# Ledger of designs, part 3: VH-VL binders against Peroxisomal protein 2

Target 1, 213 residues: Peroxisomal protein 2, of Schizosaccharomyces pombe (o74758)
Amino acid sequence: MTHNTMLQRFNGLLEPTHLYIVSVVAYSACNRPDKISGIAKEAMEHVGPSIYPKLREALVKSSPLVGFPRTINSLREMTTNIPPPFPDEFARAADADIDTGKRGKIYFEKTYGKVTQRVLRSMQSSSLDLANIALDYAYGKVLSFNEVVSPLETSLMIIAALVPQDVNPQLRGHLKGALNHGATKEQVMSARNIALEISKECGIQFKGDIETL

## First folded at step 1 (VH-VL)

Design b9 (framework fv_bermekimab)
Fold by ESMFold2-Fast, scan of step 1:
Structure b9 (fold): chain C 213 residues (1-213), chain A 121 residues (1-121), chain B 107 residues (1-107)
Amino acid sequence: as target 1 above (213 residues)
Amino acid sequence: QVQLVESGGGVVQPGRSLRLSCTASGFTFSSYAVHWVRQAPGKGLEWVAAISYDGSNKYYAESVKGRFTISRDNSKNILFLQMDSLRLEDTAVYYCAREDYSSSWYYFDYWGQGTLVTFSS
Amino acid sequence: DIQMTQSPSSVSASVGDRVTITCRASQDISNYLAWYQQKPGKAPKLLIYDASNLETGVPSRFSGSGSGSDFTLTISSLQPEDFATYYCQQYDNLPLTFGGGTKVEHK
């Protein structure tokens, strides 16, 4: 039996580093941690050991969107089955003297542009605490930290995390937001389509059409 | 009852200024984004401007950018549209409209009755 | 800008007729489309939002369908109070844009 690599399966859609980031996060969001180690091994063989910290960080950054249980299981599969090429570190220790809430707000405003206040008001109308947690924790502590994974890579990761969850309002915002962080239309649509194909493989059922640019 | 009441329309000369007001009642005005939409006589609807719930974000149609200024006073439940350098093509009924709170991306659930802006020769 | 093309510009109909109005977006707007009814001298009234959701208080003879770039508003059995102009509006992106309107008038 022949097995296709991720590179062969999604040939030409994204450059290898971006493809592997999107792939591990999409499978994690589908609750398929069993797929993570094979993809990480392929990534290291094709890109080199420097991709390992990026995949780990992409999974960490997905946690506010995917949830801790699925993220923990995906990271466990990766780290248990593939020896890390570099010692793990608390990368966010770099934030000790940084106003991460302000950084998160700036990142959020860049993501949503002209509709920033509408998105913020919508969250606040449902729960002031959830809005503050989203800005201070998800955006401030997690998503706006760019030392390991860039804003462009973070945008592609977010798309991969949201597609399997069938959450079109949030997906729409982040498809457009990725352009604001430097992604091309082609990169955005490729990340969306790769995540959609992975979601279908994993048996995810959608209520209707999945958001597009 | 949700109500939006426009005022300030009238007959003006080209190049002059006019300020429209929209008074809101029956809901928490400070929680809603509100818009100005106009309609030229016998023509369709044209979006003009929007202001966020707290007044921090303002948006304009290209045709009015630099000439019109949207603002609001949440303490008095009033929306304003300051119209400078008025042109004949600005002739229209001006409606204020509230964004629907239940919408994911907003449409207009309530409209005012409109106020007419016309020009004399 | 997203352009909204509405057709027909007018339709002559009788009470009891089925009326279909179409709206086409120049790009994919998912389901971010609303339909409004406007009677002469009155402000527009919301009929349908998110392409197919009927606004509270709107009669069930009104229905909306479509997604992506092609949308329809259907009045299954036209009533005397339905003679009006109908507008579609996209809210996928700024600037907000409306279709040119369809006038439903007496045959």
Scores: ipSAE 0.005, ipTM 0.445, lowest interface PAE 12.6, mean pLDDT 88

Design c1 (framework fv_cosibelimab)
Fold by ESMFold2-Fast, scan of step 1:
Structure c1 (fold): chain C 213 residues (1-213), chain A 121 residues (1-121), chain B 112 residues (1-112)
Amino acid sequence: as target 1 above (213 residues)
Amino acid sequence: EVQLVQSGAEVKKPGSSVKVSCKASGGTFSSYAISWVRQAPGQGLEWMGVIIPIFGTANYAQKFQGRVTITADESTSTAYMELSSLRSEDTAVYYCARDYYDSSGYYFDYWGQGTLVTVSS
Amino acid sequence: NFMLTQPHSVSESPGKTVTISCTRSSGSIASNYVQWYQQRPGSAPTTVIYEDNQRPSGVPDRFSGSIDSSSNSASLTISGLKTEDEADYYCQSYDSSNEYVVFGGGTKLTVL
């Protein structure tokens, strides 16, 4: 049977705020921006207007993983069809006197723990510039900023962004990394399973089984 | 390869403080967290807190909040646990343990040899 | 703020199988990974199982871990018991809501 709401469809798997973050990011990663405004409307009706900046921030944080084009299209659909309840703010203006590169390195280290040097050297062996861009931009400026979306929420967002892309090596690292940022095994598996169901709905073809804890 | 070496036994009076050291070798010190776990004679294991040197952050068990301070000196690859306002029930072996924070929400893959702290008058 | 409860002691003969339980008082045992540590007299603990059922290098396959959601418990199973398995065994998990490490009370294994 068809379920009318995301809450009905994924009942009890995640608390509502986490469910909506995972859902908008998973659809964005599937290149289904047309789904975003309906989910944001449901989120605002159920949680309240304060959810809107969190959904916007989750999409922004997904951009290094999903890519700018899909992220721009998802944000455009959200903003055009659901008027923002609050003026947009440059939240990262708070970073003006912060060493974001250092913050990103700390965040990266916490995410990967003892395998940090292996992951870093693997990236560097492929491209020194890509490794530097990943640490300075993705981790430094984007993922390690936690004033709007928490590290736990960021971890669930990353899982939602990676599942539709069929990238098991990266997904494996971030399933474990989510635990390091305070997620429970149930939250991690729920985010993974929600994103997998959304991916299947969107027609994503997987080469094999998706990583699990 | 990885080894955690702790400072020697201490005898302290009630009301004083003790500072135990844990020197790490064989791994990248800043890449891992160091937890402190104590064990009173004939009793079980009790977690006190953790320091994550690369983050400069420490978290403590609520029971020890305000009495325990965990620090790290990356230049010497040494973690420290300082416990203040000592009581007789603080008599225990104190262990440092490398905290495998990338997999389990605290898995201790290597342990120090332990430091006996005796609190008596 | 949960507790992990283990039996105080278990005993079994050499060559047989023993199982040590670790029961979580509130919340699901499956919510967080469970580790198992072995401590011989006068020694620091060493890991025999991590992440519910994984073995560190050098730990024989006689040691296995499992989770049973119906009893809200983790179990350490040691088959082919040897006298050197005689030790105290501690389960350990993490309380993500209160951000602290929880140890079970420990089980003394006697191999008779």
Scores: ipSAE 0.006, ipTM 0.472, lowest interface PAE 10.8, mean pLDDT 87

Design c11 (framework fv_cosibelimab)
Fold by ESMFold2-Fast, scan of step 1:
Structure c11 (fold): chain C 213 residues (1-213), chain A 121 residues (1-121), chain B 112 residues (1-112)
Amino acid sequence: as target 1 above (213 residues)
Amino acid sequence: EVQLVQSGAEVKKPGSSVKVSCKASGGTFSSYAISWVRQAPGQGLEWMGVIIPIFGTANYAQKFQGRVTITADESTSTAYMELSSLRSEDTAVYYCARDHYEDSSGWFDPWGQGTLVTVSS
Amino acid sequence: NFMLTQPHSVSESPGKTVTISCTRSSGSIDSNYVQWYQQRPGSAPTTVIYEDNQRPSGVPDRFSGSIDSSSNSASLTISGLKTEDEADYYCQSYDSSNYHVVFGGGTKLTVL
């Protein structure tokens, strides 16, 4: 007769704003855009209308990891079924006079700490263009922009985007990276466990055990 | 905890190739960076290369002039090191080791038990 | 690549303290972590210190690591020496300019 809310289902694992960010991104990564609007509605009931642009931004930020098709479908479901409380704005217009490539490199260095040069040069050895696109586009224009979603919230979003994709090497790096952006071990493990539970609900098959701290 | 078990000793002719295996158990194999280190009789430790799963890439010591190839098979949780154009000075114990690359340190633990490769005619 | 230089051998009596140095030839010792490995005859190396001064689970607190930026060196210190500490010790770091793991030449510790 009854279905638990996300808040009841994952009671106490993350504060509500973080829970809803992790939840919408995990379902999007699972290609379940049909789940997004119900979560957004619950989020607005519990946090208020200010959560809406944060959920939209978290989905946008997930796009280099999840891919444009799944991100577009998730955003469409959210905006069509739950009208935005305020008109949409081009938030990244704030970047008009910002060196986003430099910002991305700083963000990347903070994520990887002392192993930054090993990670970067390994990536460059495989493809100079992919390394450049990762730093200038993914990190520079998308992930390092933090006026709507904070660096800590971005780290939790990245974990939620990677868990359903069964990409343990990248997941490991970003579990550690989240600590470098101020997340606690508890927040990191909660985001990972919430995304894993959502992945299992969505029928995602994993090759082996999912990475942990 | 992680354990690494290597294949048995090999005797090879000069000019041939050798492929040593390193099977991981416990933990998540795809999160392991695996380094290969050799030690000639009575000599020190010499790093050969690493497979770095975070990018699906391998990086090699320049000394081996493209003679070394490190690969991994996630389905069997096994890393491989293949060394070609063998010379007598390649006689050594070859170790695999988990490289804690993703922990932002790059230290080696655990180590495999070692595989003796003897190059002789 | 840069070189890591260790003394070839050190010796000390049981119960005493010994220090093994590891000096970096170019670039700052602070630029990358330093690890220390112990190798007994016929055995694979085991880690005694990682990330400059951390001990793996199971390594006694008699083992400690330190960095001295002024001499561009790392040190492994073993207090309360026991006969079972007799082994070869290797320091290790990473040369980010050459994408290369660097080992020191090794130090043979004799406990007399």
Scores: ipSAE 0.000, ipTM 0.473, lowest interface PAE 12.3, mean pLDDT 87

Design c13 (framework fv_cosibelimab)
Fold by ESMFold2-Fast, scan of step 1:
Structure c13 (fold): chain C 213 residues (1-213), chain A 122 residues (1-122), chain B 112 residues (1-112)
Amino acid sequence: as target 1 above (213 residues)
Amino acid sequence: EVQLVQSGAEVKKPGSSVKVSCKASGGTFSSYAISWVRQAPGQGLEWMGVIIPIFGTANYAQKFQGRVTITADESTSTAYMELSSLRSEDTAVYYCAKDDYYDTSGYSFDYWGQGTLVTVSS
Amino acid sequence: NFMLTQPHSVSESPGKTVTISCTRSSGSIDSNYVQWYQQRPGSAPTTVIYEDNQRPSGVPDRFSGSIDSSSNSASLTISGLKTEDEADYYCQSYDSSNYHVVFGGGTKLTVL
């Protein structure tokens, strides 16, 4: 089975903006930056130029999960081959007077809900420094910033970032976390299934079955 | 062992303000979430808001926003609730209740203060 | 915000079993933990159940909590009723979307 566009390939699974966010992040997580410019071009043709900063932001937000090297390569590929329709802006300048550490802790608590302390204690038992870096940097500076990409869009992006990495314990938490941020079960499962199909295309080998709701 | 001790009963006139204290002993105050819950005579429990000292911020029920201020003094392990523009409908027993912020229960109140009766009358 | 609905009152004889329900009006009851508090006249509330079904030390095993996803409800069950169990019982959960603690309206248990 072959498809020309992401919309044709994943017909009806997510609304177009969400599909394109999930797609660019999944390919980035697979270390396939070469796929990203074609998707960005398609996204602009179908949604309009306003999607471009959202795709850039989704890739930025994926960086704590995917890693800086893959994220840098994906952003470079996108911006070199598809010139930005608008000048880039330092969106997080809005955080100048915000306690981002506090914002991150609140976001983390909302994501994990009633299992928040269990997740936190698990991380802390392995490394206090990693737990604090995750809360202050990943959640505080990056994931809890909602001015460009919404909490729902961020949740779908996180699923797309985790599926190709074969990390079921974290994926399980973020499938449920997406519901806590307003995603429907259908949206969550669609994001997971799109990322899984992209992972298979990219030759990712999984140790077992991928987590589901 | 944790204990929450509240200030004594108050009688106030309509339009005035009241400030109730809740002093914690035992445990680690900075890890607490201290909520304020009121109960009008013969009525149920109503949540007013919470202070989480580690964040330095308070969150309030929409009904009380603009009238309630919850603060904490870590040096004395004391939380405060100040309610302004008092009405007769504010006559109630006011409780402080503690959760460990890092508890998995989402505001499982393991300890309660003894309550402070605030009577608002003309 | 969602609401938690309890029966206003329940009554039963000593030695019997009583169940008090707590129904969530919107969103899943499974989304957040449910706690149960006992309040006798003139006293502050005390916890009898936390995290859906856990008992604090000192609470007898006659008290149990459960969740029924199909009815979107939590239940407190008290078996082997004793006169000392006569009290008001409140369920409580958390609305994470609105950062709001939600209490049920309370149930007056009479043991006669």
Scores: ipSAE 0.005, ipTM 0.448, lowest interface PAE 11.4, mean pLDDT 89

Design c2 (framework fv_cosibelimab)
Fold by ESMFold2-Fast, scan of step 1:
Structure c2 (fold): chain C 213 residues (1-213), chain A 120 residues (1-120), chain B 112 residues (1-112)
Amino acid sequence: as target 1 above (213 residues)
Amino acid sequence: EVQLVQSGAEVKKPGSSVKVSCKASGGTFSSYAISWVRQAPGQGLEWMGVIIPIFGTANYAQKFQGRVTITADESTSTAYMELSSLRSEDTAVYYCAREGYSSGWYFDYWGQGTLVTVSS
Amino acid sequence: NFMLTQPHSVSESPGKTVTISCTRSSGSIDSNYVQWYQQRPGSAPTTVIYEDNQRPSGVPDRFSGSIDSSSNSASLTISGLKTEDEADYYCQSYDSSNYHVVFGGGTKLTVL
């Protein structure tokens, strides 16, 4: 059992805002919604109440990767135990006149760089519908929206969402992709290692070694 | 087994438009991007734009924005390139090319080319 | 957005080795794959190198590709030069930030 705050436990690995984003998403991906409110409370005490909308948005953005049930339960625990300091806003109303499909394609290409067409074709070969849903909905509507959580923060969140799921092919792409969105190698490895330690705490069993840069 | 077959040569007057077709056979049409590349006599290869049928969107080179439209009909496995407001400088061989099996915009198959001549 | 610059022409004798460079004007050459195409008059281009250094089936091992990060360039090398190698050669990459395929200006190879 850990007795430390998240900040003490992972001291110096990420700046506090990034640490708290990675932490809530990793626990959510582990199906440990019971951990979310304590971390959010610590985050608000250390960073200030302005972190609350960022944690909420990071959980929302994780939903295509983590799934709606785990995301809903994590958000419910956070809002039930810590009432939001600000009214909730439909941030994506800003997208009313935006071509989100094109924005998602841009984001996807920036993420995968050189291997974009290979990844896309591989997905299409498995399922055209899933590829379209991933690009138009997951990337277009959700992941490429950067008004609340930045592209760098989104990349760290994605790493936190994927590590507990033991999906090395996707993790490899997003470790490299985070660099394309402005993360340093140190930030990428820290997010990966924090999510790995949280996964171990939560009893996640891995089939082999977890992907690294 | 994959082949790209383009429509035949065209002679057009200045100010008109031309629409060239590229029919793909073999492989899964929707799984690949189709680009259009032109080559004026004695000149190099010039990329005009691309359509990725699964996205339903096209992107164009800045030089051709507003004059070129690239479309695809998945039911007939055919891509089209329409160029409007033709000028004598548009006289060129127009190629369609498929983004390849690997990655990185490798063109694995090319159409045979369509000569478009713009003359009065 | 970026440009790929090739020498306009190169010449070499049969049996010798020739190298054609392709230099990227901005951003790293390592950011995107480089392909090389061979084109003879009246014909569509054919691929001799894809993904920096890979050869399609049927292309002889006399053709090789390489990347030099320090000069920000790609190179096509043809050894054991034959008269049939006389053609125009184009490098090509992809500008992911602008969603544009970029071709080099082309190099006319003359085999003396």
Scores: ipSAE 0.000, ipTM 0.464, lowest interface PAE 13.9, mean pLDDT 88

Design c4 (framework fv_cosibelimab)
Fold by ESMFold2-Fast, scan of step 1:
Structure c4 (fold): chain C 213 residues (1-213), chain A 120 residues (1-120), chain B 112 residues (1-112)
Amino acid sequence: as target 1 above (213 residues)
Amino acid sequence: EVQLVQSGAEVKKPGSSVKVSCKASGGTFSSYAISWVRQAPGQGLEWMGVIIPIFDTANYAQKFQGRVTITADESTSTAYMELSSLRSEDTAVYYCARGDYDFWSGYDYWGQGTLVTVSS
Amino acid sequence: NFMLTQPHSVSESPGKTVTISCTRSSGSIDSNYVQWYQQRPGSAPTTVIYEDNQRPSGVPDRFSGSIDSSSNSASLTISGLKTEDEADYYCQSYDSSNYHVVFGGGTKLTVL
């Protein structure tokens, strides 16, 4: 059996705001932009219009993981079918006087903890440019910006972005990293399991077991 | 702290059915799978099946197909295992155990066990 | 489903090291995590190793887990053996192709 709403389907696993963040990002990562506007409408009806900028920001923050094409299509689906309830603005203008590269490194270190150097060296051994882009752009400009979506919400979003992509080494780091950003084990497992169920619905094929805490 | 508390011992006649409960406390119920595992006297652990409350689905070991039904009540955080057409070979301690939804990292908490004796 | 095969019993003296094997009959041992449970008479099982080689909080570092892909097996090693280690030990994995949890037959560890 299937449930009509995301709230009925995933009852009690996450607070509604977190559920909707995880859901839109998971569908985006599955390349199902057609699901986004329905979920956003449900979210606004249940939580209120203040969830809209959080869903938009969660999709923006997913872009280094999901990729620009899927992110653009998901955002376009949401904004075309649902008029924004608040004027959009360049929220990251707040970063004008911030060393975002340093902020990104601090965020990265907090995420990976004692394995930070191992993860960094692994990336650098494959491509120094990719490692620098990840730290300065993905973590610095995008993921470490916390004025709209919190570090905890960002961690749940990252899990939702990674599960459909079948990338266990990265998923393992971010399941543990979510705990470092204040998520409970239950929140982490719920985000992972919601994203896994969405992935299965979307026909994602996995090579083996999906990482767990 | 998570605890799984099971219902008390049962004595049943051959051909009857038994329903054992497992109440979870101190954590989330819906975000974990609950498996049922039995152990006949002097024998090993035997997996019977699992309920994944959020997906509203249960899976069973082939050996018990058609005789076992596993259900969950999310409002009371309680899982149930009902075994029908009981035989003397079903005499065992029945455990509930909590695992993740895909059973990849095993069980982190176990109930205390429920002895079911089937005798005539 | 695949089977997990353990020796029925092992015995060793206090202070020595014992190793219990768990061999997978089909498919790679690396395909799924292996857990190890300790069960004393009259008690529910408790986890001593999860995810191949991880120890739960409170389990002494004398307990370790390992995987050997070449023999398609997992092993539980207990060093500095103590009398309170006497118990039945079960390995467990998951058959993702058949959606089945699989237990080994169990190994009785005697410490004398």
Scores: ipSAE 0.000, ipTM 0.417, lowest interface PAE 16.1, mean pLDDT 87

Design c6 (framework fv_cosibelimab)
Fold by ESMFold2-Fast, scan of step 1:
Structure c6 (fold): chain C 213 residues (1-213), chain A 119 residues (1-119), chain B 112 residues (1-112)
Amino acid sequence: as target 1 above (213 residues)
Amino acid sequence: EVQLVQSGAEVKKPGSSVKVSCKASGGTFSSYAISWVRQAPGQGLEWMGVIIPILGIANYAQKFQGRVTITADESTSTAYMELSSLRSEDTAVYYCAREDSWYEYFDYWGQGTLVTVSS
Amino acid sequence: NFMLTQPHSVSESPGKTVTISCTRSSGSIDSNYVQWYQQRPGSAPTTVIYEDNQRPSGVPDRFSGSIDSSSNSASLTISGLKTEDEADYYCQSYDSSNYHVVFGGGTKLTVL
C-alpha cells in the first residue's frame, strides 16, 4: 500500500506527538533533512501549531547523538519550508541559575540505574574527557532540560537517534532507560520499530540484528 | 584484599542523630557504588540508600528520604551514613555494601555497626 | 516500587534438595536480575547467586538459581543439603525506575 502521511504509515504505534518526534529525529539521523518539512507540516495539521517547538527541541536534543551538521541541516529545512508559527526563543535561558552538571548526573543515573557505574567506567577507560563532556554537555546542558519535551519524549527521541546509527551497545542502554523514564514496553518497541523502518527506507545497512527489549 | 571496615557500636538517645562510617581498602574507592542496608533484631534486610562517588550523587529509599544522608570522602576512601530524628525502631545493625562494577550484586559487605536507640 | 515475597521458613533433611521462592508483586520478574544472599547468625550476608543464575567463585555448584516468568518468581535451589547451609536466605532485585534496591523478607532454612 501507498501511504500519504506518517500517521497512515505507522497507524496505532505511537500517539501522534510521539510519532512525529520519533519520525523527524530518525530522518535527521539518516541524513535525510529533505523529509523534515513534510513531516512538520503534517504534524501541525494533525496536532496543531504547538507541536512545532517540540519538533525543533527534539532535533536540538538529538544533536549530541546525531551531530551538529545533520541537526543544522534538518532544522534549516524545517524552518525554511514551514514558517514557524511562534517566534523562536532561547528556552535554555531558564537554566541561568541551575546546576546543569548536577541535573545531568541525576538524569544519567536515572537512565542507567544499577549499571550507571559500569557505563561510566567503560567510557572513562577510553577517555576521561569524553566521559566528562558526555555528562556535563550532552546530559547536563541538553538531554536533562525537560521544559519543552518530557523525559519520556526525550527517551523516545534518543531511540530514534540511535537506531539509524547501528550502535547496539548504546541502544540497549537507552531501550531500558526509556522504561526508567516512564515509557511502556509498547512505546519503546514502537519507537524502535518506526526508526528501523525509516532507516530501511533511507538505505541504512546494518551489520546484524538491531537490539530489542 | 578488598575490605570494608565500619565504625564501632553506638548507643544514642531518641531524637538524636548517628553517623556511621565505612572505610574501603584494597580497591579504587571512587569506582564503586556503596549502599547502606540495615537489619533490626530478628528482622530482614532493608535498603536505605546508595552513594555513587564517581557522580557525586546519592539516592535514597523513600521511607528514609529526609532523614538519611549518605556521603563519601574520596581522600580517605570512606563512605558515611547519617540518620537523624532517631527512634527506638531505628535500633538495628547497619551494613555498608559495595556494588561490583561489572556485575549486578554486592561483592563485599562491612562487618556491620550496631546502633541502639534507648533512653 | 515492587515487593519481593519469600516463604518465612523452609526445612529439609541433610542430603535432600530445597527450593526457596521469591515472587515479585508488580512488573515482570524478567525486568531485572535477581541475586541471592546467605546470612548466618552474627555475620554479614554473602552472595550465593547473582544475575539470576551465576555463582561467585567459591560457591558450590549445589546452589543454583532460576526464573519462572509464568509465576513471576525467582527460585534458589540447594541440593545435597549440609548442616552448614542452615541460614537465612534473601533474594534481592533492583527497581531500575528509581535506583532502588529491593530485598525479599528472607527465608529461614533449617536443616535437621
Scores: ipSAE 0.007, ipTM 0.486, lowest interface PAE 9.9, mean pLDDT 88

